# Designs tried in a protein design chat: VH-VL binders against f9uss8. Part 29

Target 1, 221 residues: f9uss8
Amino acid sequence: MVLTDIEYLLSYLEAHHVPTIKKKRHTYLTYHGLAEHYTYVLKDGIIKNSIILQDGREYNLSYIAKPDVISLLRDEVSRSTDQPFNVRIESEYATFYQVNRVAFWKYVNSTPELQNYVKNYYRKKLSENILRLQRMVMNGKKGAICAFIYSLVDLFGRKVNEGILIDFVVTNDDIAGFCGISSRSSVNRMLKELRTDGVITVKNHKFIIQDVSYLLDQIAN
Key: E = the ipSAE of ESMFold2; O = the ipSAE of ESMFold2 at other seeds; V2 = 0.75 times the mean of E and O plus 0.25 times the DockQ between their complexes.

## First folded at step 11 (VH-VL; framework fv_romlusevimab)

Design ri2 (at its last fold request DockQ between E and O 0.95; V2 from the best seeds 0.61)
Fold by ESMFold2 at other seeds, fold request of step 13:
Structure ri2 (fold): chain C 221 residues (1-221), chain A 122 residues (1-122), chain B 108 residues (1-108)
Amino acid sequence: as target 1 above (221 residues)
Amino acid sequence: QVQLVQSGSELKKPGASVKVSCKASGYTFTTYAMNWVRQAPGQGLEWMGWINTNTGNPTYAQGFTGRFVFSLDTSVSTASLQISSLKAEDTAVYYCARVEDDFWSGYYMDVWGQGTTVTVSS
Amino acid sequence: SYVLTQPPSVSVAPGKTARITCGGNNIGEKNVHWYQQKPGQAPVLVIYYDSDRPSGIPERFSGSNSGNTATLTISGVEAGDEADYYCQVWDDKTDHVVFGGGTKLTVL
């Protein structure tokens, strides 16, 4: 009878026949700084938000792995706005509702349930970003890697006999980008240390977390 | 093209020493550890150990800690195996094989040298 | 100290399916790799990470790994598949590579 905020949004978009688009793995939905006339809502798939620095390093901000609005960071009045992040598809495919910005805000402004979604969206994103900033600022490189790996449990974790499988493939480059580490060799070395300590291992290209308590102990207070 | 080229076969007497070289080409030498694998006549593959090509630190399998020395010359992308005080039981084919020095690699040997036959006879 | 056990030989008729086993304690928790070695040649990687196939290896080569047994499966066996086959793991407790004893595949 009562839908969650995101379920209501998805149902609303379907009822209004909002078109969808489909993008392949490692293609971009949008690029930081380019003008865009649409608001995108993830229907299914996994994406990564990032900013590419002048020196070519990618600063990774977050994964979105559940239905959610890709970004609402820009003003609600303009017909078009610069995109705040690069958005890359990390799953084989991802599907997005593509809704005109003006139409999207008309829907929100006329619908109390969508207004609640938007209010909760901003509060949630702000809280998530504050926590992420705290972990980045208060950790050394090893602590940042442990915090990142721990964050994957809620997104992709699945209990298996060997521990917690992170059912998602990440690379040393991805980890470096999430942890603010400039050296891929430093990431590699620290992951090997964690394996030697019995904290993580690899099965079929994916992390197995064997000691969650160790990860938590390495994360700054 | 990625390639490991080993030195030629050797015939030695007991008590002598031998050096088998393995020259890498077609990739960044320091991104792959170099493994050494022994195969005695009619026998299976036996891992002898590896050397980290970035640090020069060797790891020797049990039974290969003593007369067997791994070394590098990174200026020419070459790994070497030296066997001292040769015994008849050292008669074998010796292979080099690379393993990517990456947490995700799984420690499989994707490229092998052609093998070097060392024969020890009186 | 970790031990991998393979049968010394397997015989299969042409066009049939060969299954080569590799036994080890809890081998399903390890990543298993397979090599083909023809007489007078160096080994060639044919399966890695239990079931992944390198570029250039025919689809009729496949692998599985669960419990105490990993299996290399070759469907539609051809005369050219006659070789010795070795399984291999890395033991993270000892930081050692371990090979199985090898299995000679004969196509009759």
Scores: ipSAE 0.505, ipTM 0.786, lowest interface PAE 1.6, mean pLDDT 89
Fold by ESMFold2, look of step 12:
Structure ri2 (fold): chain C 221 residues (1-221), chain A 122 residues (1-122), chain B 108 residues (1-108)
Amino acid sequence: as target 1 above (221 residues)
Amino acid sequence: QVQLVQSGSELKKPGASVKVSCKASGYTFTTYAMNWVRQAPGQGLEWMGWINTNTGNPTYAQGFTGRFVFSLDTSVSTASLQISSLKAEDTAVYYCARVEDDFWSGYYMDVWGQGTTVTVSS
Amino acid sequence: SYVLTQPPSVSVAPGKTARITCGGNNIGEKNVHWYQQKPGQAPVLVIYYDSDRPSGIPERFSGSNSGNTATLTISGVEAGDEADYYCQVWDDKTDHVVFGGGTKLTVL
């Protein structure tokens, strides 16, 4: 019986009695640029990473919707403890293991299985970021929206009779932040165009994707 | 306080025209489409159509693509329904009702006007 | 085009549960809204998106929608609940609003 990397990490944290904290919807776990001495591991819930651009806009980077480490951009010898991102809770609540940053890296450095987790974590995050960059940079605004919607399938998608339900509530502001669009009206218009083309619809506040191939065709390759 | 206030009741003869107004207050007029709904005496609700308050483009339900005209005066946040060549069958209560003009809108009517009774008789 | 069918009337004893149905082909794929209309008054939204309640609507009003039937449920029925009830959808193929024929709820 072989545990996956994340299963091993969670078991390790439980065995070492790492405390947890709970945060409610639309509160922040961490803020970009503020000092933080803890590494957080998502146990349950959904969070959104973002940064504040120089012009005051919030740029949304990613969701984390499965257990995973929130960020590993700082190690035990880093000169800065500044957090790289704002981390906001998007589910009704989220629960995190809270471990001192230096202690977390001591666990990793003494435990080969955790070293493997960290190596795979960086490879995974690099690959995801490269794919995200390609989708966003190689598309116009409509293509960026299509790429964003498609990215939700792996995170929140469930097959239903009507198509693929994105089992998560997303706002026009969130979409604008992920796609680099400054106007809610522009997002609204492009979503209505996709609905008119039979690509997406709304059921109970959530996307249903009716034509996945259309989304893929709008994403530059 | 969000409110839709309609013009008063009208008594008309067959062949005349009538204009029913619906004045909105308490919200940004152009963020909601304005619907018109007819209810004949003892009958159910019948959707007549809507007008996009941002573009002025109307959509008319089947059976309402002739004598019925929707219009706007956005400077006073007012939608209007004009009915020409009135027939006895046009006797009804006419309601305005708003629907949020947003992709995520479920197209439900959260606020209704009080209704305007139009009576057509000889 | 798209048709919603409601029973013309439903009678229920005070304190019991009323169930008002709205039938439509694959209505479970649509978002169903419900309105209450008392005599001489404008309709009032009581349920939207199948099961959500506007502010001020008591939780004894609930809704469900699956398959070919949506249902408005009123538990603990009171005399003040006597009204006509209409279901409504938006048909994305025609870009039209569609109302059901209405159901008169009588509390006996």
Scores: ipSAE 0.546, ipTM 0.788, lowest interface PAE 1.1, mean pLDDT 89
ESMFold2, look of step 11: ipSAE 0.504; ipTM 0.762
ESMFold2 (binder alone), look of step 11: mean pLDDT 93; pTM 0.953
ESMFold2 at other seeds, look of step 11: ipSAE 0.424; ipTM 0.730
ESMFold2 (binder alone), look of step 12: mean pLDDT 93; pTM 0.950
ESMFold2 at other seeds, look of step 12: ipSAE 0.427; ipTM 0.733
ESMFold2, fold request of step 13: ipSAE 0.485, 0.469, 0.351; ipTM 0.765, 0.744, 0.736
ESMFold2 (binder alone), fold request of step 13: mean pLDDT 94, 93, 94; pTM 0.958, 0.955, 0.959
ESMFold2 at other seeds, fold request of step 13: ipSAE 0.455, 0.489; ipTM 0.757, 0.770

Design ri3 (at its last look DockQ between E and O 0.92; V2 from the best seeds 0.54)
Fold by ESMFold2 at other seeds, look of step 11:
Structure ri3 (fold): chain C 221 residues (1-221), chain A 122 residues (1-122), chain B 108 residues (1-108)
Amino acid sequence: as target 1 above (221 residues)
Amino acid sequence: QVQLVQSGSELKKPGASVKVSCKASGYTFTTYAMNWVRQAPGQGLEWMGWINTNTGNPTYAQGFTGRFVFSLDTSVSTASLQISSLKAEDTAVYYCARVEDDFWSGYYMDVWGQGTTVTVSS
Amino acid sequence: SYVLTQPPSVSVAPGKTARITCGGNNIGDKNVHWYQQKPGQAPVLVIYYDSDRPSGIPERFSGSNSGNTATLTISGVEAGDEADYYCQVWDEKTEHVVFGGGTKLTVL
């Protein structure tokens, strides 16, 4: 009956005939530090936010797996148009509404429901980033991996006979980038330990979490 | 490009010993465990065990803990199976097959050697 | 120890669909792999992770796995498909590879 704030945003964009673009897996929508004059809103698909370090390694920040605005760091009066993140497509395809940045903020400033979306967006992103910072600085490597795997439950989790299936393919490189771990070999070793302990297993290239309590116990409180 | 090439077939008498070698090429030898699989004439596949090519630690299946020894020479990317005190029942084709040694391993054998026939008779 | 059960043989007419079963307790919780072995040759992986095809395996080979039964399906069967077919799993508890007994596919 009542639209959520993201549902309202999507219907608003459709009503205003905002064009969409489609990108395929492992291509980039935006690059950190390059000028960008558009606001993008994810319609369908999964993306990963990251920063590429000077040595070429990718430091991963978050997934967006549900409709949401990619970034609101720049507004209509901002003096810089530099994108804050690399945005890579992780699904086979992803579809985005493409809105001129100035036009997007005119929509927001004239529409109380969109203003509410923006307020909730900032609260949500701040809370998520505080939690990630806490988990990164308060955990050793194994704890960081456990925290990352647990974070995937809300994004991709589905109950199955043998536990909670994480219905998404994640590589050791991706995990290393999310957890600040220097090599995929180190990630591999720690994941093998969790598998041997009966905490996680593999079905069709995907995690199944078999012992959530053990996983949570590895994460610093 | 990825290949496992086994040593030639052997005819042996009961009580002798045999060593079957399996030379790997086209990949990093220590990233895959090496399996040994036996197939007696007209019979199915029988897993004998494997050897971890990074640590050299073997794991033997039930019934293969006595006369069967897995070994490695990592300098030439070669795994070996030695069978001592050969019996007529050891007559079989012996295969090597690799399994990726990582967390995501499904424990499937994507590359097999061509097989080595060991025949034990007088 | 974990046991996989396959029928000893399956006969199918050319152009029809062959279904080769692999039975095991809760096999749907395991990753099932399938090998084709022609006479005098080494086994060749044809399906892994229940349903994935290695490069070079025709699309007419497919797999499924649920409950207590995994199935290898070969549609449009050709004479060249005559072979022994083995299912295989990894048993986490014993840390052993387990093969089924094999199924001889005959194309009549």
Scores: ipSAE 0.477, ipTM 0.751, lowest interface PAE 1.6, mean pLDDT 89
Fold by ESMFold2, look of step 11:
Structure ri3 (fold): chain C 221 residues (1-221), chain A 122 residues (1-122), chain B 108 residues (1-108)
Amino acid sequence: as target 1 above (221 residues)
Amino acid sequence: QVQLVQSGSELKKPGASVKVSCKASGYTFTTYAMNWVRQAPGQGLEWMGWINTNTGNPTYAQGFTGRFVFSLDTSVSTASLQISSLKAEDTAVYYCARVEDDFWSGYYMDVWGQGTTVTVSS
Amino acid sequence: SYVLTQPPSVSVAPGKTARITCGGNNIGDKNVHWYQQKPGQAPVLVIYYDSDRPSGIPERFSGSNSGNTATLTISGVEAGDEADYYCQVWDEKTEHVVFGGGTKLTVL
């Protein structure tokens, strides 16, 4: 069978006996700004990327919910480099391939298929981040919340009788961190407005999106 | 310890007024809306409405909009129910119960007062 | 307004399983909560969000909710479980709390 570029990478790592590690919910794999000797590849689970702001808040950047390399922001010049983001496990467990960073780049530099993965990785991540930035900074607080909830559909969305279930537990603190909102009470108030308007509701601790068009209409573009 | 402590039982004549108080302790009073629930003798639970403890805005269930008034004294973490022009049919146990004022709230009442019996007879 | 229907009474032998139903149109789309009320006492929350158990409630209490029926299940019924049981939902359209009529559980 023809492998996708991520499937090729995973097979390559397995063939080279790259060890795996396992981390439990709400522990950190890496921390922003600390030295790191490894490149991590998500094998299974869900993680959240974030940074700590000067005021101590954890600003949330993205979820990774499918196999992918955690970060390739640092160059291949040294054996260690500062980790660009905090990486926290959001699933019950997550499993990662742990490969020496210098060795990882040697694999890439010697393997055209891995070079292709890296080129596609950067293109994909740049496109995703540019679009996210435009959506988030061009909206008021309500628009940012709507954009965030909408972004969860591709990650965790599942069609149910009542609408689209977001099959993942998200807190007001998480939403505040993704939307750049300093007040949990403001998030709560805006979510309650959306619930009253019939846009979203709650079933067993999770979002149900009842009116996707309303969410899209609130997002600046 | 989270508690809701209600005022004592009342015996009233038709046409009088009564005020039932509910004092909260052990939590941040303004984080939970306060519900009032009536239970007539031998009957089930009947939701009368609630009051938002942050804004003071009451919401009354159908049939409870006239003679029933919810109020707050947030300085002493107390919600009150006043019933005017009492009728024999107002004879019941009146409960206060809290609901978390949060989007994720399922609108369930996790803590209840002990109940206040109001008896209206000639 | 939205209506919840409960049987007036249920009788169960000690050690057996009690099932108390709560009927409503499309109740499976709602979050169902259950309260236990013993004589002369205030109600106590025993199940919320269909099936979640508050701290201090025995594991023999469980709940389910699908279609037009929610069910409170009490396995290994004890004499101390004898009480009135109420189901409750929030009706989004009217923004009202709705209680069922209550079910008296008798342990015989």
Scores: ipSAE 0.461, ipTM 0.770, lowest interface PAE 1.7, mean pLDDT 88
ESMFold2 (binder alone), look of step 11: mean pLDDT 93; pTM 0.954
ESMFold2, look of step 12: ipSAE 0.431; ipTM 0.728
ESMFold2 (binder alone), look of step 12: mean pLDDT 94; pTM 0.955
ESMFold2 at other seeds, look of step 12: ipSAE 0.404; ipTM 0.718

Design ri4 (at its last look DockQ between E and O 0.76; V2 from the best seeds 0.00; counts 0 for: pae E 7.6 > 2)
Fold by ESMFold2 at other seeds, look of step 11:
Structure ri4 (fold): chain C 221 residues (1-221), chain A 122 residues (1-122), chain B 108 residues (1-108)
Amino acid sequence: as target 1 above (221 residues)
Amino acid sequence: QVQLVQSGSELKKPGASVKVSCKASGYTFTTYAMNWVRQAPGQGLEWMGWINTNTGNPTYAQGFTGRFVFSLDTSVSTASLQISSLKAEDTAVYYCARVYDDFWSGYYMDVWGQGTTVTVSS
Amino acid sequence: SYVLTQPPSVSVAPGKTARITCGGNNIGDKNVHWYQQKPGQAPVLVIYYDSDRPSGIPERFSGSNSGNTATLTISGVEAGDEADYYCQVWDDKTDHVVFGGGTKLTVL
């Protein structure tokens, strides 16, 4: 039976009895710049990567909503490394495998299937970041909001009678942080415009996209 | 079933203190901020402020920054309002009402407690 | 500091349409929410985001918001609609909730 590379990693960690930890919503797994001796692998739940600015605002970088390694951006040979992001739990709970960094890289270096996972991980992250950069650089604020909302379809989208339900609560403050918009009132106005134009609606704190074509038309390409 | 159940009515003398409790059930308590709203007899609704249920940090409306204290006991999903140095003008019905935890996403109070009448009389 | 103004009362005959206004400077730029409060009861949300209805609120309740005026409209008014109605916004300059003064709807 041929496993995907993430399925292989998860089964490998289970076979090696790697311990798990569980964290509640809005608590932090790691903080940017804090020394860390572990590699974390998301088993289930949803997390958000961010950095916190000097003025206390949170710049949001990405969600991880499926099993994946939290970060591999730092030196692979040191016993510890500074974490590149704050990692906050966005689901009610999230569960992580907690792997000693030295042990993790020993597993990778001795196991071709895990080496493939790591190569594919870097290719995936590079491609995702290039796309995000293009959308942010080529768009004004409204285009960035539309691009962000559209990006949620692949993460959380589900077809319903009213349109595409984004089956995850994303707040206006979260949107501001993902889109680099400092004014909450600007986000509120732009979302109200989208709602008034019949592009989105909000039910039970969740977005329903009613006009995908409008979102795509607002996004620079 | 989402519900906010408040403590019973109180009769107090001027200068005393009172604590009004608001127990939440049917949802994850830390997902919603808790607002407090006052309604004096025959008067309209008056927003007193809110407390962030994740951090415990309160925000008080103008006029409520002194004798009024919001607090939490997250282990029993309960928010409380304490009013010290009671005055006759504090006679009112006090409501708790929830707003989604990141206050700025919902902007509306979808579930209210039944209200607690506090009467301050000599 | 942001102020919402409502008429103190509105009277309407059964089966007719009631319109309750909520005035504010540039209120059309804000999201307006409406609450119904019957005597001796807690307020109940009836409209949010200007015009959306929570589950369980009849379609005869509707809302609009433009310019300096938001309006709650109740068509086919019934005796059970007698209540006080409050509009509410969030003021992002102060991060405060603001209520209107309330309107007493009388069905006669």
Scores: ipSAE 0.132, ipTM 0.678, lowest interface PAE 6.8, mean pLDDT 86
Fold by ESMFold2, look of step 11:
Structure ri4 (fold): chain C 221 residues (1-221), chain A 122 residues (1-122), chain B 108 residues (1-108)
Amino acid sequence: as target 1 above (221 residues)
Amino acid sequence: QVQLVQSGSELKKPGASVKVSCKASGYTFTTYAMNWVRQAPGQGLEWMGWINTNTGNPTYAQGFTGRFVFSLDTSVSTASLQISSLKAEDTAVYYCARVYDDFWSGYYMDVWGQGTTVTVSS
Amino acid sequence: SYVLTQPPSVSVAPGKTARITCGGNNIGDKNVHWYQQKPGQAPVLVIYYDSDRPSGIPERFSGSNSGNTATLTISGVEAGDEADYYCQVWDDKTDHVVFGGGTKLTVL
């Protein structure tokens, strides 16, 4: 059948013998603001994008849980560029294609299928950014947390007897960072309210969503 | 089967050192932080701190920042507690207990070691 | 430094219900975990997140937490439930684990 944009990119990289690297959980692939000579493409694993402000606060931007290019935000002609965010491995390991930046853009510029990938990548990222902004401006911290938990269904959701299992450990600190909440106590309290109301449970360190309608009712349209 | 097996009990003189080991099996060692809990004779449980098994970074409770050192050997899935300059007040049972490695996720200890009795007497 | 207060002892007749309290300022905002410790043995987790039971813990163990009091409830108390019981929270201000002083449950 027809290859998806990302399947085409992966096949292209394999055909060009692009090397891979492997990183372990909670190590960093890239750091915000440091020069990097490579474009990385996630082959397998889960990563988290974040930035760290000068006062030490960390704001989480997104997970990448399926094969995708880590970032395309900088000038395509430079040998190296400042990385736009930190990339931390959240799975036990993650594997990346490591592509020289100049070579990567030469591949794209000479290959219509890869150009389509890049156009769709930017459309996807724009939509994701709009949703992130909505979460940040939602009325009430509870609504932001509910929106974030709901967003995990497409990334990690799996039907089980008790509801929808989010088949990945997402910590209260991660939730605080995604929702712009500085108080760890506030996140703990709101998650406890959701548990008490029968909206979620925690089993084996993972969320199970039991009442999706409640989550949706808490989310601004 | 998830299990934490601690080293045997120790009898020591004041001023000596002791090392208590805690060997984990049946799970991915680096996914869970390792806590140390002290229980003096006839007293309750006292949290000493924990060590992140992925990074090796320890956190010590108040009163345990000096003579108490947490360490790891991840190649054999073992956490250790070393106590230097032993005092009579260090006489206690020392437990290891695991917690998921994210210190924000609720901090309950689902699996405990059997305990190691350290007796300090002159 | 957050403080948890437990009664030093509770006595209950066999087959009756035991209630062990754990007091703390706004403890209802915290997640409370409970451990059972029999003489000469390591503690065993019996309740986590206020009211959830680990696999293998009988349904007669239950928990609640609101306001300034968390409660471990053991219905149909058996002689084998005779033990020390500890409540435990995490204090996010100090990033420390806090245990209650323990409650000795005696089955008479």
Scores: ipSAE 0.061, ipTM 0.653, lowest interface PAE 7.6, mean pLDDT 86
ESMFold2 (binder alone), look of step 11: mean pLDDT 93; pTM 0.948

